# VH-VL binders against AP-3 complex subunit mu (apm3), part 38

Target 1, 249 residues: AP-3 complex subunit mu (apm3), of Schizosaccharomyces pombe (o94669r175to423)
Amino acid sequence: TNEFFIHVLERVSAVYQPNGKLAFGTVKSDMECKCQISGMPLLLLSLRPGTKLGNVRFHQSVNLKRWKQHPDQIEFIPPDGKFTLASFQTDFATQKSLPVVVEAKNKLDGRFEVRIRNTGKKSVENLKILITIPQALKSVTVTEGNYIFRASKYTHMEEGILEWSVKKLAWTSPALVLTGFLAPLKKDANSTEESSSYSKLEHLDLQYKLQGSTLHNFKVESLKMLNHPDKKSYKGVKHTIIAQNVSFR
Below, E stands for the ipSAE of ESMFold2; O stands for the ipSAE of OpenDDE; V2 stands for 0.75 times the mean of E and O plus 0.25 times the DockQ between their complexes.

## First folded at step 15 (VH-VL; framework fv_disitamab)

Design c82 (from c72 with heavy chain I100T; at its last look DockQ between E and O 0.69; V2 from the best seeds 0.00; counts 0 for: grease 19.4 > 18.9)
Fold by OpenDDE, look of step 15:
Structure c82 (fold): chain C 249 residues (1-249), chain A 121 residues (1-121), chain B 105 residues (1-105)
Amino acid sequence: as target 1 above (249 residues)
Amino acid sequence: EVQLVQSGAEVKKPGATVKISCKVSGYTFTDYYIHWVQQAPGKGLEWMGRINPYSGGTYYNQKFKDKATITADKSTDTAYMELSSLRSEDTAVYFCATETGYFWRYAFDIWGQGTLVTVSS
Amino acid sequence: DIQMTQSPSSVSASVGDRVTITCKASQGIDSDVAWYQQKPGKAPKLLIYAASSLQSGVPSRFSGSGSGTDFTLTISSLQPEDFATYYCQQYEDYTFGGGTKVEIK
């Protein structure tokens, strides 16, 4: 069988402001391929016209001359099996938000609330929210999923990271909520009527996977075998967005 | 909608005492600090102090520690500021303000409309 | 106590002008800086928090920058509604700058 598969992996790193605006972001993309074509196929992968791949690195099999002449066409002789055809990077600045929104609020009584919402039209999978906890954690409640608290090894304040895991967040799902309570600091009885210590969250990280979507509007228009036009090849294209370093601060 | 509504303008004589109110609506009163800010006519903003409506704890600008007393009534969702021994220099607009508890937000994102206190003989 | 020195105290500008306001802290601050806009007879309005983050609803022509002791508010293209007094504020002890009045030339 003559089959060729492409999996476009978009890895997102971003920093968001508390108001939800993007401060900084990058997308690193890999075109992972699997070739199961007999013989020595000369393939031409045509991308949507106008596609721009920033800082692109190609597999050694890619005809760079053709690419220079036609920046939307990748000509190559694929190796057998799995390989990365191309890796490229682009700024995420054109995107204002990701499909998952995180909101966090701090209260004077030590209570904090973290909300996550799916703002897209597809389910998000394997969500992990890492919450930096500045003080001892008294209690945690989640509407869905599980949580683990990992205390810091280096601090005496019992601070740490609260990891909130959700297997799936459907686009039709209401917002999920984590509620936590921070314990008051034991020893610093300042002579002042009001404790100078604040029990506030300062940083959250979000990780998740989204299947079947692309941030680059990346589209493969065609895959042709140039040296065997009579041979039918089968193409499958898969897209995955991986949020791996999405910070909210 | 979150709103801070302050009491009306006051006219007082020197030596008198005035108490200004700031009623909070649209959120849980005890969740966030209430601050007070002074603005003399034609002058800038000056922070006076704050109260933790949950604990009742207060923190003052040293300049106003003997001038202002800040209190809160949880039953009415109202913060108060009392100014004692009023002088002409105390003539100003006084604002209450609150923080909403967002990350990195120690700024005052919600303000009352202000209360003018006029001290004249 | 941390002092916030704001400059200039006043600036005359025209619509479309770029306006820059500076705030200098007397010492390095760990906390960030907020910027407010105040129009006559009104309460201050929060424009920027955490030195560079725009408050919701604030036009993109406003921007903030800075760290340590030096902070800046910039209006890229002054609009008629931007004529007002602006204040910086540090979070550690809530000290305000002296204010900058942006008035029409």
Scores: ipSAE 0.554, ipTM 0.760, lowest interface PAE 1.0, mean pLDDT 88
Fold by ESMFold2, look of step 15:
Structure c82 (fold): chain C 249 residues (1-249), chain A 121 residues (1-121), chain B 105 residues (1-105)
Amino acid sequence: as target 1 above (249 residues)
Amino acid sequence: EVQLVQSGAEVKKPGATVKISCKVSGYTFTDYYIHWVQQAPGKGLEWMGRINPYSGGTYYNQKFKDKATITADKSTDTAYMELSSLRSEDTAVYFCATETGYFWRYAFDIWGQGTLVTVSS
Amino acid sequence: DIQMTQSPSSVSASVGDRVTITCKASQGIDSDVAWYQQKPGKAPKLLIYAASSLQSGVPSRFSGSGSGTDFTLTISSLQPEDFATYYCQQYEDYTFGGGTKVEIK
């Protein structure tokens, strides 16, 4: 086989305010490659014109002089097999939103409700919603997927974690809903004042995977073999966004 | 559409009592707190207390603990505040407001229109 | 009780001016601070919650900041509809600031 594969992984950390405004975010990206081309090919990878790779660390085979003169071109002699061609980091643009939106409410009877939906045009995969629960949990229902509750003794933290897992959130899907009921807190026997039996839930994190798009409109335009220009070089390019540290403040 | 509709203005003599109402519509009455806020003429806002309409439990500003009694009626989706032993300094507009349960929000989201209570002889 | 000291008590300003209003808590508090706008004869309207989060439907010229004891509401370019009284509120025991009246210069 005479093939070259590129997998662009964009790992996102973001914090959103409840009004949907991004508070901050970063994207850590890796261009992971697999070379199955025989010989010692001199390759030129061209990116979308004007692309700039911020804070870049390259594989040792990259011609840094060429990159400095033409920042959207990467010239290299790949090693056999798997390697990382480039790693880079950029700030998450405030004008490009992630597609999973969340509404989460407490009720005075100890009920809470988490609603999620996909506002994008591509399915979201391997969605996990992590909800911090500071007290015992009476019951949970979900419209889709599975859940696991790990009480505080199992988390080795002061608080328990409710994990809601959804394999696929289609862009045509109605909102998915988790409804839970907290078990009441033990009241202080000596208290003469009203105290709430239920803590207010305040913390929620998301994880998920999104195929086929980039956050920064990153695109591989071409791959050429410079030392054998009459020989076709193969490419397969795959893009994956991994939201792994997305929280709501 | 969420609304808090309060009872109309009241004129009372010193020593009387008044009971003002706050009728909730647009959400389940027992889901969220109802707060009461005083605004004396030309003055700022002062929090008086709250009620949990689900449990009936109350929490008062200590200043108003012996003046105000806050109750809720689940059957009519209405919260009440009774003011006793009225004095001229109790002349004010009284507001009710909701404190909704969004995970990340602590605020009085929606307010009633206010009820003017005038105490004069 | 936690006292909220709001400053200034009033400000005269022109349309287009930047207006800054501060609240100082008598002790350290969480950033659970709300800001309200009130016009004469009307109920207060929520502008900002959690010190810096903008309520839905509120224009982006309003912003909030702060933590600990010091909190600020800023109007970046004053509009005619912004002439009103503004209040801060902290959520540990619900105390309001004394208010700041923003008037036409």
Scores: ipSAE 0.457, ipTM 0.777, lowest interface PAE 2.0, mean pLDDT 86
ESMFold2 (binder alone), look of step 15: mean pLDDT 91; pTM 0.940

Design c83 (from c72 with heavy chain Y102H; at its last look DockQ between E and O 0.03; V2 from the best seeds 0.00; counts 0 for: pae O 6.4 > 2, placed apart)
Fold by ESMFold2, look of step 15:
Structure c83 (fold): chain C 249 residues (1-249), chain A 121 residues (1-121), chain B 105 residues (1-105)
Amino acid sequence: as target 1 above (249 residues)
Amino acid sequence: EVQLVQSGAEVKKPGATVKISCKVSGYTFTDYYIHWVQQAPGKGLEWMGRINPYSGGTYYNQKFKDKATITADKSTDTAYMELSSLRSEDTAVYFCATEIGHFWRYAFDIWGQGTLVTVSS
Amino acid sequence: DIQMTQSPSSVSASVGDRVTITCKASQGIDSDVAWYQQKPGKAPKLLIYAASSLQSGVPSRFSGSGSGTDFTLTISSLQPEDFATYYCQQYEDYTFGGGTKVEIK
């Protein structure tokens, strides 16, 4: 009761090298708030000095004149209940990697194998592994979770996306494994060129959610009521990472 | 623990044939290609060809197509390369190598120790 | 076949130096390039794959860059164990570069 909650949702798009190092990434963040403070509180959110919110959009209650003069301070009179205080965009630090790692292999008999594990210190939720399949599938086996194959609507080929869903990947878990088998490619009747019966699978994307932050120098220093000094109404900032379009190349 | 172990050095006369073996351990033999690479004395590496041990299918560098015959024996997890009509310029170290079939990784990960073939009159 | 033109053919360097080796492909090959180190009497050792990805167990002083036709291997601070011959390889039809011998003076 009579509290102010800040939840930063960090939506990550990233490209990783096969060895797990970040090549490129962007973070779209929303500061989602819930105000349970009575009256008309005049709030000042102070960020670490020198913090800049790239390409920011503020809630209408924000004093833009104050912010332009002091870019690490956000002054506002919040509406009751839920609202988005700010939306902003950043590149994230290359040394801060996401915790889900993958090993994916093609075999000459048309088998492929995808292994995933959690290198972090918290469980990963709602993990989805999207595997681009360039030809027909014969079968799929998973050690955990569910799968579905979503074929392309416009191709006469049997290509599509294999979706593997895992509800939770604990950081103490051994690797989870998907094994699939491709059906052989049909050869052109007039071809004399020797070719493999199986295309190489090359495309894998991840989606998931976990507690934590990718923001390098972002820190909320304080939240104060300017019209009621020394009253504490804030429990700190919570961060959730929503990893989207995380790919390898 | 993955290893490629090749047969020992050979000394041959011109016109002879040699068959080099490459025994695989530490993974399922039929999962990945076996490649062969020549290195003539004082020279660089030159790719010769590959075999799919699952199907027996081969793909050769055109320079070596009439010189080398690559085969695989699934019962012994061994690939072979036979060099025919040997000439002095075939004197070289011959390596076998494998590529692990990662979705986005293209490289010869594991190499045999090499087999020296010497051709002299 | 795709030709890989590797330069220089040799370089003489001291411990601690930065060494840069280049390969140029005769046509575009995306990032399908590997780099190997070879010491006399030994098999080649994979250093870099996919143009820029470091193989497990390889020191971080090695790095690769490039895409398309122009590729580079860099040793940021040369160590005594780095004196060897280095090869690039493209993966469309597997041709190697001519090699670069890195020698201590």
Scores: ipSAE 0.456, ipTM 0.776, lowest interface PAE 2.2, mean pLDDT 86
Fold by OpenDDE, look of step 15:
Structure c83 (fold): chain C 249 residues (1-249), chain A 121 residues (1-121), chain B 105 residues (1-105)
Amino acid sequence: as target 1 above (249 residues)
Amino acid sequence: EVQLVQSGAEVKKPGATVKISCKVSGYTFTDYYIHWVQQAPGKGLEWMGRINPYSGGTYYNQKFKDKATITADKSTDTAYMELSSLRSEDTAVYFCATEIGHFWRYAFDIWGQGTLVTVSS
Amino acid sequence: DIQMTQSPSSVSASVGDRVTITCKASQGIDSDVAWYQQKPGKAPKLLIYAASSLQSGVPSRFSGSGSGTDFTLTISSLQPEDFATYYCQQYEDYTFGGGTKVEIK
């Protein structure tokens, strides 16, 4: 059985401003492959014409000369088993490219709100939003999912991380909302007087995994065996988006 | 064309309960929040609450949390608002509306025609 | 809760007049406000949403401005069809202003 599998893993990192504008975003992609082809196959992987791979690193088996001449064609002799054919990085042009959008807002009365929206065409599963809480929480409400608050071990101010977990965010669903209330700061440890000032949320981290989608208009057009045109090979392509370190500052 | 069609006018006695419907057409029912707004005769608009038609999640104005119950039926693309323990002060036109919004800007773009609820002894 | 104070409550004007309606928030808000027009017996109509952006079909004589706590709707030249009640709305808690009735002088 001659089989070749490709798994494109796109890892997303992004920093957003409180106003929702993208400050910085990058996608690091790995083309993970599994070769189960007998012999010494010379393979040609053709990408969609016009495909540009930024900061690309190739496996040692890749013919770089051909790549220079044809930047959408990867010629290589694969090793047996699993290997990474190529790694590349692309910067986000706009925030619209992300399948999930998070918005956060602080209010003057200690209230804060976090919204998550599916902007893609597929449901996203196993979403986690980690919210750094700068002071004691009074209450939390979520439209869907569960939350856990983990207090910091070292702070007297009951700072911690609020973890909001959502099993499924359907693409046909309105935004999900987490609402929280911060407790007033005490002026003094020995005072019963409460401060009217509230700290602001400064950091959120969104984590999710999305299969079957690509952020890059990345498409493998063909996989050919150049030295054995008579041999049939099977090509399987899988795409996965992993969102981590998507933060708001 | 997107339309919200509400049920007809209601006349109720004090202490009674009324349930108003808002049928949605022209778009996917579960895609947007449905809101309810009260307008007493000759008075202004007051937001009552909202529902996520997909999840059934609700959020209320504190003023109406004990007065109104908002529900949605995905099978019929209809949102409902039930008003309990009706009083004369509850006499008003009630509107359903869809929300549009981004980046903390949320407004009501499509409205139902309104439903008059009259509470009289 | 954020309160929205709308002024004036009513204004008498003539066709061609410049009309200004003000909405003041009880505290600073990070966003602007939406504006609605309502005619008797009808549902409100969204005029302005997402900063001075007019909704489809809204005449250019309508404009919105403001930031922080003070927001303004301006009708540059009042037309006969503009006699109505106008409402501001803040985006955070969906609070409406008290309304301004624009009446014919």
Scores: ipSAE 0.023, ipTM 0.534, lowest interface PAE 6.4, mean pLDDT 85
ESMFold2 (binder alone), look of step 15: mean pLDDT 91; pTM 0.943

## First folded at step 16 (VH-VL; framework fv_disitamab)

Design c84 (from c72 with heavy chain I110V, light chain Y91H; at its last look DockQ between E and O 0.62; V2 from the best seeds 0.00; counts 0 for: grease 19.5 > 18.9)
Fold by OpenDDE, look of step 16:
Structure c84 (fold): chain C 249 residues (1-249), chain A 121 residues (1-121), chain B 105 residues (1-105)
Amino acid sequence: as target 1 above (249 residues)
Amino acid sequence: EVQLVQSGAEVKKPGATVKISCKVSGYTFTDYYIHWVQQAPGKGLEWMGRINPYSGGTYYNQKFKDKATITADKSTDTAYMELSSLRSEDTAVYFCATEIGYFWRYAFDVWGQGTLVTVSS
Amino acid sequence: DIQMTQSPSSVSASVGDRVTITCKASQGIDSDVAWYQQKPGKAPKLLIYAASSLQSGVPSRFSGSGSGTDFTLTISSLQPEDFATYYCQQHEDYTFGGGTKVEIK
């Protein structure tokens, strides 16, 4: 009762270079709210001065006139229950990396290695790594977590997707390693030239959640009730980064 | 640290054969390709060929197919390139290089110091 | 055979200048292009791989771009240590460009 919750969800789509540097990325953010305040509260959400919301879509309750004059202030009368206050998109170009660093190597004997590290200061939750396997997989070992291999439905291709799941990756954790072995390719008996006996891995996707962090300069400074100026402003904001469609090529 | 150390400079007469070596350290020798590159005096780089040290398979630039023979010795972590029927035009610095990088890496990230081969009468 | 035409063959520049080197493939390549720096009497050094990926330890003033047939290496602000010869390379058949010598004006 008389509570207001804000959950800022940042959904990241990014393409990374093999060395882990960002090539391209975007962040889609949703301010999900839950209002449990009695009466008709007039709320003012103050953002960090200078904050710019790109391609923003507001809930119908938002005072757009005020926002136009003060783009770092969102005034609104919240509906009861759950609603999305605002959605916006920003360029991720200013960021050089995500908190999870991935290194992947192919070897000539059919081995491949994927190494992941948490380079942030917070734990990463529900980490999932999807690796496209271009040929038959012989074996897999992981330092932590579980793996599942899903073969392609096409009978003529021995490809599949290897899914590596880690429930929690603490920032203090050493690097986690997945090692796999590919089956050798069938050699054409008529080939006299050196052909690679093994295909190279070319792509992997990362999915994970990071709590209590922001990738942008987006910060909620305060939430106050304007019709009750005597009440102190409070900050009841939860931030979550959800990495999705993070590709390494 | 990954290092490629090549054999010393060679002076040969026309028609002779020379074999230069490239010793690899800092990683498992059989894990990655070894390449050879020619650089004539005052000229650019030219790729000659590669070897898969694991399988022993080789792939050559057509220009060098009859000139160069690339081999590898897994017991000594050493790659070799033999140049036959030497001519004055074969006078050049020869480099070995390896690819030990990330996914989709086809660039040569580690190089030997080069070996000068001089062919003169 | 894929040919890599590099231009210019030489460029005179001063410290602080922006330098642009171009490499053109004779046909469209799906492969990446690498860039190397070579100083006299030394082995080439890898600067950029995969057209735009900077090698670890390489200064940020170096950048690569391009796709298809046209690729570019850019030095945003030339430093004294950058005077050298630069080469592009495609990785389908490992062909090098002819090289570009960056010399002091």
Scores: ipSAE 0.339, ipTM 0.702, lowest interface PAE 1.5, mean pLDDT 86
Fold by ESMFold2, look of step 16:
Structure c84 (fold): chain C 249 residues (1-249), chain A 121 residues (1-121), chain B 105 residues (1-105)
Amino acid sequence: as target 1 above (249 residues)
Amino acid sequence: EVQLVQSGAEVKKPGATVKISCKVSGYTFTDYYIHWVQQAPGKGLEWMGRINPYSGGTYYNQKFKDKATITADKSTDTAYMELSSLRSEDTAVYFCATEIGYFWRYAFDVWGQGTLVTVSS
Amino acid sequence: DIQMTQSPSSVSASVGDRVTITCKASQGIDSDVAWYQQKPGKAPKLLIYAASSLQSGVPSRFSGSGSGTDFTLTISSLQPEDFATYYCQQHEDYTFGGGTKVEIK
């Protein structure tokens, strides 16, 4: 069983405009490997030519001399089993929109509505939607999943974060909807302005996991065994995006 | 499809009153503000006021507070603006517009077609 | 009242030109500024919201920028359908700029 597996994890912290364009963000990536190659292989991993890995930290087995001369090539003798080959960071300026699309509206009666869709072609997993609530919350209804309201312990006790959790958002699914209802603010006895009873909600964050996709033009091109050039090793490459801190403005 | 449909053009004499309608379709009438905007001939846009159709609450530009009265009828999904004591200077096109409550923006998202009011002797 | 001083009041330009229109607020405001396009006899149409965010269906040649008191609308390569009057608007008390007429040179 001469197999070598690579799992590229991309952990995203980003701010998006409502139209889905990236405002700014960072991606911290790990290249996690599992070596099941018999013998003691000297491996050369080649990335897509021109690839740059920012602030990279390598496993101790990596030949740094070769990497300095050829930054898209990583030569190493892997340990048996699981290990992290590289950890690195990438600039996000060229990335396209993530597949989770959000529409969020306030209504004058104190209701608000958050609609989410998956515009990709793969299921989104472990979706969590965080909504900042600046006043008391009467009720919440969701079409799918669960919700929890977490009151703030460090500000006014009526404020908090509404957390909506959805195990899976399938790409074939219709939009999922959360509807919330704010309690009115206590008004000045002399005020007649009804719109001042409800603050406008303006903040929303997402967390989720997306299998089989990448935000970067990072690709594994080949894996060669230098000390046994006649042997072929099977490589499996898996990509996962973990959206950890994704917000909108 | 959100639509705002206004009443037709009016010709009035000085001192008269006119009431312009703005019928809303494509969303629940009480969800969002209705604004009114004046455009005098050859001039720019001037905000006149708004109404909260849910509560009936209004907020006016000081310039128009004694000229315009904005109301809403929930039963017909229609907002109204009444202009009193008309003068020749009130000759203008009057627009209604809705402000949809998106989390991340403030804008007049959809506009009516406009209503010309002409004040002439 | 927050005044929005828009300049220029008019500009003559040719197809393909870059056109820049500015609005200056009489006091500091946040980036909740909208830009509208109005053609003769028509209602205004929303182009830009939040100073820099493009409304759905608006061509990418339109862009907005600015914060505080100074805001701009830019048309990177003027097209025949862009000859119109443009208005900025601030949200705090809804004041419009005086308008900028973009006309054929």
Scores: ipSAE 0.612, ipTM 0.856, lowest interface PAE 1.0, mean pLDDT 86
ESMFold2 (binder alone), look of step 16: mean pLDDT 91; pTM 0.944

